# VHH binders against Probable flap endonuclease 1 homolog, part 7

Target 1, 350 residues: Probable flap endonuclease 1 homolog, of Danio rerio (Zebrafish) (Brachydanio rerio) (b0uxl7)
Amino acid sequence: MGITKLAHLIHFDAPASMRSKEIGDYSGKIIALDTSIVVNQFRSALPGHLKLSPLAGLFYRTLAFLEHDIKPVFVLDGKPPHQKRAVLEKRAQSTGWSSSQSPNTGSAFNQECLRLLHLMGVPCIKAPGEAEALCAHLAKIGTVNAVASEDMDTLAFGGTVLLRQLNAKRDSEITEYSLPKLLEALQLKYEEFVDLCILLGCDYCDKIGGLGPSRALKLIKEHHTIEGVMEHVNRKTHPIPLNWQYKDARKLFFETPKIDDPVLAWSEPDEEGLVQFLCKEKPLKEERVRGRMKKFREMLLKRRKQREVNMQMGQTRQSRLEDFFPATRKRRAESAAVKESSGRKQFKIK

## First folded at step 16 (VHH)

Design w1 (from u3 with Y100W)
Fold by OpenDDE, look of step 17:
Structure w1 (fold): chain B 350 residues (1-350), chain A 118 residues (1-118)
Amino acid sequence: as target 1 above (350 residues)
Amino acid sequence: EVQLVESGGGLVQAGGSLRLFCAASGFTFSNYEMAWLRQAPGKRREWVALIYWSDDTDYADSVKDRFTISRDNAKNTVSLQMNSLKPEDTAIYFCARYEWEEGDWDHWGQGTQVTVSS
């Protein structure tokens, strides 16, 4: 879910804000991930009642990021806002996941995710509320380079760079969205863009009926605010919801997550800890986990060796260039100290 | 190269039984979860049965108590015993491997046709 038809609007009205990229383009980059999105990708691929823990998927996906020299920062959901309750209930009904998953099961699983990510040596942060909001915030302040998510609400939260389809597949095309370029292309301020997102449809409130993306954009450009739009829409053709909570939704998008300064540190994975957790406590095959860890280490070594070779070659090229272009020592202009010989002619006044 | 080859399909009367086989090669078979999928005419491919590396099993509700999935790691084979077959079980049946890194069924065979007559 997220912002309804925003991707479509961007594709048609602001294509300059989008770029096709490869996973290799993000080598050395810090990327924030909503853990729930990553986990849900693996849940959706598994038919219904399978006992397979999505933790295994999280394990493999994390290694894949690290192998591409991506520095992942995982963010966990906190307490959802009450405005999102209706959407969550509807999702639970559609997925057959009875909302009766006790708030306790979600918390337990989050703890397992935290433990796994800790053992993998990657930073994990618990959001006070929506993980996407925190991810977006981290990107906005420059703590991370981008947010990887399938939810377009990352942009509405002010995330400066959104990466879609970052799934560590070799042949997968990543779509990069730039919020600054998007705002420029649409000729909107960020506040206007948020109001546009609300008009398009978000998880936090209803939307004006019958208002399509093109019309919504036009109205925001003309009237700048939802309040302005409401004054000019034909209420017969575009009914305004009763008790429309658009102001609360707006507030949520503008709200800054309250977190302590996160300490982002990456370390070597604890293989024995991972085996204990995934294989002894969880039903993963030890041989598979150890085999994958071995492959991971080999890839890291290969990369290190390649970097060393490249550095040596670069140094040899630089030394050769310096040999050919001797730095013209700028002649220090000898500031001629003009010795002002103050000849004190003692005029003897007779 | 990973290969999966299905066999054992055919025509059977309603209430009859059939056993499908899948021969796997090109990977460490014992490390993977294996499944049977099926696709009926005009329908989407659906999951039927799964066997874990631990020999635990799961089944779709539509085939529960009628079908049994099993594996032989020494022979790199997975089987599906189908009992009490119904016309609605008519489909192409595929053997598939699950790959966690891909988050999906990454390999399946050409399939074997199962036809259940009324």
Scores: ipSAE 0.706, ipTM 0.894, lowest interface PAE 0.7, mean pLDDT 88
Fold by ESMFold2, look of step 17:
Structure w1 (fold): chain B 350 residues (1-350), chain A 118 residues (1-118)
Amino acid sequence: as target 1 above (350 residues)
Amino acid sequence: EVQLVESGGGLVQAGGSLRLFCAASGFTFSNYEMAWLRQAPGKRREWVALIYWSDDTDYADSVKDRFTISRDNAKNTVSLQMNSLKPEDTAIYFCARYEWEEGDWDHWGQGTQVTVSS
């Protein structure tokens, strides 16, 4: 997933940068999600040509996040970089596998995701390039608290917090990765870490042959850059790719996506619009959708009542009204700080 | 508690027929997509037939025109009529429920063995 064996390296060489978490730990947090990762989960169990549209999965997953008091921001891919297309083409050739394109992965499908998320009152942003890069950037600048993705290159893009397995399933075990703790544990600057990721193997260029995770880490710690590593490896044992475009890969990891800073707002879902879209135009059963919406509204009402009780008892927590109305970055930052600095755990129920 | 119980498996000669049944309980059956999947010895579980809450159906190419999935919402049952059976159809057949909240099949029956002799 993104960077070859990075999860393995972190597990053995920087375990302090990983933590096991539960979905309730993210109450009040703003989380950026690569929409394709969420959607692809719903496609994997069956052939993609069936009427089981991943839009339904996106609907249910988004409600589950909102019920846990998570403020999701969905990000859609723009134009993929040519470096990634070239590497993926080489990998497809080597495996002999030619997967069919699903109709649920094209531009028309992205428009349906936008319509769905608009009806749900949840922000959806189209990235100028890779969704993963924008997600990481939003975390780096503090617009979101974390990135939910299965792709380890989130860390290489500078994403400060990566959550794997954030899916609200009953058997989900969320792993949180902290980039600052990772850099501290490895004793690397961010720039050195990016070069390490390139040595391990990424989607944007070839790699030096024969380097495992342990040796790549040692070489970066000793020589600091890919250039320094190249001066000190035996090129017969570790052949360097011809016309190796590691600088272009490095540039992609360092580039700031060009997009205005978003103003993020969450509003109440439009149930009648959702029924029209998902049940009248798509094949979902109206009884299921309306029942799920009723459960959702009951969960939010319960959360509001608990906040009113907590305020009468002197406990501090961000108002429930902020969950559905536009908020400034200041309100978001204050909510995050209150949760992080509070000496009392939040009451039961997200 | 959600329960799915398969029955109707057995030994049959090639060219013969069997009808499998799945009794469902513990949920509002009429609201769910239901499927039959199968697992041959040494192979991965594969999708066979799907029936939507609306009674629409889909079939794997290998069984199309030979198998018919149906449901009876009054009896909470899913059935698989299997005609023109081939030795390649030998497998354990599972009834399964799709759950959108999980994004996957969330409940399975115990399976029923179908053996087709050549």
Scores: ipSAE 0.368, ipTM 0.743, lowest interface PAE 3.0, mean pLDDT 83

Design w5 (from u3 with S30D)
Fold by OpenDDE, look of step 16:
Structure w5 (fold): chain B 350 residues (1-350), chain A 118 residues (1-118)
Amino acid sequence: as target 1 above (350 residues)
Amino acid sequence: EVQLVESGGGLVQAGGSLRLFCAASGFTFDNYEMAWLRQAPGKRREWVALIYWSDDTDYADSVKDRFTISRDNAKNTVSLQMNSLKPEDTAIYFCARYEYEEGDWDHWGQGTQVTVSS
């Protein structure tokens, strides 16, 4: 999903835009998440027809983020753009998921996610369209510090920081992508980068046949636009799709999601509400939910204590640093008033 | 330490029956969904059957109505009754624990070989 081979291109042509990070590096950070991506991570392990609710996964994952002092902002998908219809149909065919999940089931699940996230005390925003586009926008405007997604189209949407493999596992290596560094490394403007992404392949239109990443990059550097590229590609070796909708795709990447100013607030999870929802209305075992909540609270307490200790140590270090950097007492230059004792020798004139 | 020990595998003729057992230890068994997985030679491991903490069950289409997964919480065991076995059922069968936090099977045993002869 997302931009085909963009990760590969970045790895080879713009490695400076990538950093390996740990989940601990994002303590105190606000991270936007596409809820569908998070949920789908739990669906991938099991056939989609199983009674196992992906809400459980969302519950556990959210707690894990909070335990790492990450402030998650969940974004829900809105209405998919018509340009994505072809991709969605292909995916439905490949996964054997009969598109028969009635638009109503998706909506119902989204409402359940909203309810869960509300009970967990984390902000959730419904996007007007693609969640990734909104996530990217939130990062672009600085409302969030990063976007956690596996979809590279976050960068194409203008997301300034993309985090891949943020799965709240201690041992998981997170790859951080910086869009500004990427653009610098590739020596591309954002508009050129978007056109590159379209040439690489996106979910919104076809791509030029046979055009590999390296060649696509070279062509965009040379010709700056898809239009320019089209004028210079050999159409026999690189067939241009009939009725190529690259302009519509481009427009989608540049479009700013229309949302009201989001109020992002985090609160304590409502355990009783969670038990009611996950255990009474959904088939989760109460002992597991309560057990996990207990663990969550214990971890928060532990973190609080550690912060207190660190603050005390930091104060001791600052006090020690102040001890080591004695305030240079301005030596009051004692102005030695040289009392010129003018010994007036009274010459007695006899 | 979480341990899962599979048993009950063997050679059986097509159309025959076999019952697999899994003994679980090292965790609160009744809090977990348990499954049987299988891996045939040269194939990827596949999910076969799942039993929830509530004793609800799910099955892969390939084994539906032939296999029955059950659990005994008092004994910390999971069983798989396999009826009407087919040569295609030949595989190593694994007992596995599902962990929500991982979103995956986080533990499984060494497996037990099931061979169905034609």
Scores: ipSAE 0.770, ipTM 0.917, lowest interface PAE 0.7, mean pLDDT 88
Fold by ESMFold2, look of step 17:
Structure w5 (fold): chain B 350 residues (1-350), chain A 118 residues (1-118)
Amino acid sequence: as target 1 above (350 residues)
Amino acid sequence: EVQLVESGGGLVQAGGSLRLFCAASGFTFDNYEMAWLRQAPGKRREWVALIYWSDDTDYADSVKDRFTISRDNAKNTVSLQMNSLKPEDTAIYFCARYEYEEGDWDHWGQGTQVTVSS
């Protein structure tokens, strides 16, 4: 997805940059998600003409993330870049196939996603261009801890942590990719890695013919740039595309999305607003939505009570530890006085 | 425990009819979209017909106007009336429940064999 064979290359040439994770490992983390990737998971199992709403899927998935103490930030696509539109149009022309819009993929659908996520109390941001580019940027500048996407070009955009298969499915295994560890393992600078991704194949330009992943990696390590690689490949074996737009692709991966750093906040879902939207205006059954909301509130209550228990146990252990380590009474009294005078924090976050 | 039990399969000549039944238990049946899927030997499982909680229906093009899905919420059953059967309808038929949180079918039974002889 996004960068041809990149996941394979990482698996075999940079396995140290990958880690297997559980959803619980992301408790307390802020995770940016490309909304279209999440929504498309709900569309891909069924024909698109069915009345099964991917908004319902987004609702349920978002509750699952919140139950796991994940702070999601959903990002919507803006206008696609001309580089991608040109490549997609050419592929459509060559296959006799045209892009068509399902009712659940257009601008009206994006407005419905915004309304849903607002009612759920989670941030939703419309990117100026591709959502993946903004997600990667937010991770790069530290606004989010990770990007959840199936699209490997998140790494090419500079996303520092990519999570694949972040969902609430029973059997899904989450794979975490670290861009810094990837660059270290491959011994590449980020700029060299972007050129490698272009050589592997991306959605923003054509690729050199007949060039496999191992050769592409070797050539970038030896010659550092696409320009250097072009000077050292046999043009008969590895034909160069005419008017190859690799510089435009490189520019796109390097550009910072033109958007202010967002202020992010999470609040309680508005159950009555959700029932109005999903059940009265849309065809979901109210009993099912209310039942799911009840389960959600019960799960959050359990989590808050467990945190209260853990804080009490921590305070008890601290007292026990001090009691069991011998000390002079003068030293002990001075230590206790310092703690009292320093105004120790009384609570952990619940 | 969610259970879906299919029945009504069998051998029938081309042009004939069969009616499949699915008994559902272990969940609030009225709240769920239900479907029939089928799998021919060596092929992927494919969707055949869907009935929404509201009793609206949708069908795959290959069975439209020949098959009718229905549900009885009082009995927790889904049925599939199959008319004008063709040899290409030969498959194991599965009753399935759609789960929006999974974005997929999350339960189905063992299936019931339908064989249409030419």
Scores: ipSAE 0.378, ipTM 0.723, lowest interface PAE 2.7, mean pLDDT 82

## First folded at step 18 (VHH; from t1 with A60D)

Design y2
Fold by ESMFold2, look of step 19:
Structure y2 (fold): chain B 350 residues (1-350), chain A 118 residues (1-118)
Amino acid sequence: as target 1 above (350 residues)
Amino acid sequence: EVQLVESGGGLVQAGGSLRLFCAASGFTFSNYEMAWLRQAPGKRREWVALIYWSGDTDYDDSVKDRFTISRDNAKNTVSLQMNSLKPEDTAIYFCARWEYEEGDWDYWGQGTQVTVSS
């Protein structure tokens, strides 16, 4: 889940860098999403060998974002850096972990995500390395307004705005993090913040033993660098990893992803292509997919009508969905959009 | 509105059989994946068997070759034939509906108790 305990540290030591938000606050915004984080929310509910795929979840989530007038940009992981592979291998040896591949992971699954998102008319970019790094870079250079991820690494990679829990569920509580406000509140330079994140624990190297968030922050504020911290901790109490790769980890967080400026465009979903892919090649029922697409088009039409009323009444302008697509076509009988009212479920563990 | 009602549970000797039934109403049953899950005392709820809208099936490895899930779209029912029962199969069994949009089971029955004695 990225940097260990960073959210906790921010909550107690930099609360001014956090804001509670509603999904409607992001209407008209371009948001980069780490696809693996979105997909993993659905993967955890499915047994690994089943034909049920997180692709269906990605399809539905993407429609929900578009219904909220969000312009999503999905980012897929490329080749993981050597530092991460080494840490994962070392941790696997310690736990006796035996790797086995599920059907919903790996490069073949990424190609299915690319095909799905292409059919949905939504940009999908394969990062040269970590998706979080590219998402953060796109926010840093202003190509997107924010990064939606559960991974706090986004802030360490220099992402200027991180949104957690942007999932379009009814009871979702979105938390917006601002990196500039975080650095100001902590009185740290970005480089010092990266070293703090490494001390808190990251996926790219081991960490100093027995070091909690409050003490790590105090040490960085006092000594400014991991090198300075190492010279001032009791090594018995806080053992230093042998051949500690913190410098390589630091480099990865500071690295600018090597990518050309992407052309971002959003177009209307290709319903016939989606039915071919999701229903004829995958096990989704065509009636459900077509019904959901009808509901989506009705919601877009309703928003277009409301925007026309608002313009006639001199209201503040909202971002129009038609700025993303060609005009919506109507096909069949008009019916009221009815959201599924799921009351309290009869039984649930968690 | 949506209702799932399980039945067919009871007490059975190890090695015996039971058949569970789930009556569904309030939705277009034939469009949905349906499953049986179970919760043993003091344990987390776990998936047992799944049947797709198409009739295709899948099973947890612990029950494969002993349990058979089936559906009858004319009667809006899902059933679970449980053979060669073991004491470890003792649990409350729940019928559930899969909802891709939530990424979760969105409706459950009240459950039916299955107790397998040694």
Scores: ipSAE 0.435, ipTM 0.739, lowest interface PAE 2.3, mean pLDDT 82
Fold by OpenDDE, look of step 18:
Structure y2 (fold): chain B 350 residues (1-350), chain A 118 residues (1-118)
Amino acid sequence: as target 1 above (350 residues)
Amino acid sequence: EVQLVESGGGLVQAGGSLRLFCAASGFTFSNYEMAWLRQAPGKRREWVALIYWSGDTDYDDSVKDRFTISRDNAKNTVSLQMNSLKPEDTAIYFCARWEYEEGDWDYWGQGTQVTVSS
């Protein structure tokens, strides 16, 4: 899924763009997550027909993030682009997940996710298209600090920071990718990087046959565009796909998701609402849900106390717990009153 | 400490039956979904049967209608009744606990060997 062998290319050609991190490093950070990725992590462990609700996984994972003082922003998929249809169909066939989940079932599940996340007091945004694209956009504009995803296409979408293996496990090593550092290390412009990603292979179009990562990188450095590359590749050894839709793929990566300015707010979870939803409407055991919520509250209290102690000790370095549920102050768009200082320098013609 | 102890495995002829048992300790058993997994020689561990805390059950298609998973919350035990055994059922069988926080089976025992002869 995502960009084929991009992670390998980065590891080899741009290791400076990668950092090993721990979950604790992201305390106080706002992280955008593709909800489907989080849900699919639970689904992958189990056959799709099992009633083990991915919603339960989402519930537990979300609490884990919050316990680490991460501010998650969940993004839901909208309508997938038509270019991705073939890939989605293929995936559905391979996972036995009948794509026949009626567009309606996906929508129903998304609604359940929305409800859950709302009850958990975590912001959730519906993307107009692919969630990854919106996540990347949110990072690009600085609304979020990073994107947590296993898909490398986040970088192709212009996400400035990508976190892989963010699974809220204490011992999990997170790999952080920096797009700016990546571009610098590769000596590529973003546009060139996108074309490289397309050459490597993406979900939206075919790729030139036989073109490996190293060669693709070299060609992009030399010719700067896919069009330039096409003019210089040996078509016998590197066949160009018929009706290659690389332009459409490129357009998708460059397209800015159209969303209203998201109001990101975090609030205390509604335990009773969660019990109603997860236990009465869904098949989770109430005692387990309540037990987990209790643990969550205790952890928050412990953290708060620790922060208070640290503050008293003059160790101001830790993110303020008060920031855990920051009332999203409406950043009043300071209308930069461009004071047109019309300095009419009256040139006194002496 | 969470412990799962499997028993009941053995050698059986094709078409025969076995009943596996798992004794659980160290956690609130009634709060957890439990499963039987199996690992055949040279193969990956695979899911076989699941029992929810509610008593509902799910099965892999390969064992459906032949195997029955059950639980006794008072005794903290899970059982797997295996009927109409086939040589393909030969594996080490593991009792496993599902943990949502992990998104995986977080505990299993040493397993019990089931061998089905042709």
Scores: ipSAE 0.789, ipTM 0.924, lowest interface PAE 0.6, mean pLDDT 88

## First folded at step 19 (VHH)

Design z2 (from y2 with Y107H)
Fold by OpenDDE, look of step 21:
Structure z2 (fold): chain B 350 residues (1-350), chain A 118 residues (1-118)
Amino acid sequence: as target 1 above (350 residues)
Amino acid sequence: EVQLVESGGGLVQAGGSLRLFCAASGFTFSNYEMAWLRQAPGKRREWVALIYWSGDTDYDDSVKDRFTISRDNAKNTVSLQMNSLKPEDTAIYFCARWEYEEGDWDHWGQGTQVTVSS
């Protein structure tokens, strides 16, 4: 899902827009996450009939973020755009998840996610449409520092910073993408970049046949718009789809999600509430949930102690540095009163 | 350190039976869901059977009614009784632990070879 071969294009044509990072680099950062992406990572690992709840995965992953001093903001999907219906149907067929999961089951699961995240003390926002679009918007306006997603369409939606492979795994290498650096490296305006993404292939419309990434980039650089590209492509070798809905796709990428200003607040997790929900209502073992919460608290305490020690050491170093660099007493520059001896040379006018 | 050690594999004729064993150590065994996975030559590793911490069980459709997974929490062991074995069951069998933090099966041993001869 996302923009086809965009990651490949960026790797080859705009490597300066990418950076390798570690999870520790994002300590204190606010990161937006599409909840569906996080949950789907757990769903894809197991047959759907198994009782291994994706909610448990969400619980563990959220704690992992918090343990790294990341401030997660979860975003839930709203109503998908009608342009994405075909892609969603195809995915449902491939995953064996019968589309027959009543629109009601998806909503029920979303409510469970909301409840879980609330009990965990983590903010959750419901998007009016696609969660990814809202995540991107939040990053664009500076409400969050980055978006964590595996979908490259975050960039197409205008997300300023995209983090891939932000997994709770300590050893996971994170790839950070910068949209501003990407645009600079490609020498494209954002509008041109969106048109490039549509040419590469997106979830909202068909693409021109046979048009590879390198050629698509070249054409956008030369002609600046899809309309310009369409005027110059050989239609025999690069067939344009009938009733191509590229304008609708473009509109979706430019559309700003309409939400009220979100109040982002983080609080301490409610362990008893979590046990009630995950263990009594869901089939998780209580000892496992409580054990994980204990570990979480211990890690927070350890971090706090380390910060205290570092502050004490920093204060001792600063005090020692101040002791070593005696404030050079500003020598009072004695204002030498230059006595202007006004020697009245009496010019005797002979 | 988490360790899983598989045993009990071997050569058997079609229609025969085998019982696999897995010994677990290094973690609180009773808190985890355990599974048997298998990997045939040139194929991806696939899930075969799962036993929950509660003792409930699930099976892949290919082995349903032929295989039985069980656990002994006092001994930290998981077993797989395999009956009515077929040539298609030929694989290396692995014992695995489900880890929610990883969102995957996180530990398995060297596996045990099961070969079913036609």
Scores: ipSAE 0.761, ipTM 0.915, lowest interface PAE 0.7, mean pLDDT 88
Fold by ESMFold2, look of step 21:
Structure z2 (fold): chain B 350 residues (1-350), chain A 118 residues (1-118)
Amino acid sequence: as target 1 above (350 residues)
Amino acid sequence: EVQLVESGGGLVQAGGSLRLFCAASGFTFSNYEMAWLRQAPGKRREWVALIYWSGDTDYDDSVKDRFTISRDNAKNTVSLQMNSLKPEDTAIYFCARWEYEEGDWDHWGQGTQVTVSS
């Protein structure tokens, strides 16, 4: 479910933290993606019993990102935290369904995603818990430039830049959210923002009844913590949940994911391996996969040629300037070369 | 320009049969999954039958024993044979193309009306 009404609150109370963007704005950027973005788009469009594979969607979307010179890092969910499982089971019992999952189905699908993305030469990481928590952490520590997700929880986990609608569709409009600008606009510390998100509603505990976004924000600004808010609300109009686990939810948002820092590298896709996996083992048409790979290779060649032209123009202009100031030639030429990026360049981060 | 043109709809009595046709152009038809979807008055669009590029098929449970989807890659057509029609099958029927890159049905036609009288 994510953070209920957070997008609404940001729209009205912190619009300066939002920007409309185009996919080309992310050329050269490293973006952590919650893999479920692509998977859920396919699942939401089709009944779950159909043979159409979300894996095919992941393949095509990944090529589109690479064509735009985006360096994707895909993150898969691990075991959901007990706080989320408890809340989902409580809600499922009240609605008559269970959130229990087949262990082998989830593990098998994750392995297929890992195999696909390995064949495509892009990093894929299984999070120890929720994917968005790891994605947010990677952005927070500077390993990636942004997180692509539809889940507003990313901001509550401390993700510094969240991109919604990064999907390369023709009519897609990307919205970029900046956590630093959000905190500045709301005049909140991160810790106060986390408590606000809990008041708005999250997947890890219940919420106080009847609080809308404007009132929740006002109360946090005045009282700073959920504890302070509870002392100052009319409990008849805003009932407090029994045995309210807001402290567990708060702890979860503050927790650093328990995982080694990843080594990120991007390499050329293995077309023959992809055809074997997607067309021989899965039901994709080989001609479509090979045609798409041809388009991809042609796009990369075009980008490489354009960079060679730009480097020659930059070198020529720098050389003319350096003829007047020889001492700066070495640094300026290195700066121009470093500024250009390649979608196939291996990039190691400790 | 991708185009899908449905035909073959009409009025039939309950228990009767109709065959719908969809003519496709502007793309390599044999490479794509194709489907029939339908929208009853005042209701949301629902899928009915799917045919894979391979010729394999899949059906919504409500039509599984009564409808047959087929394709002719030489003529760039997809067809829906509808037998044992019921009043609940009354809808506008749309031919649609699946596009993995979009994660959605990216093209369909204007539709053809099927009306099944009691």
Scores: ipSAE 0.490, ipTM 0.793, lowest interface PAE 2.0, mean pLDDT 82

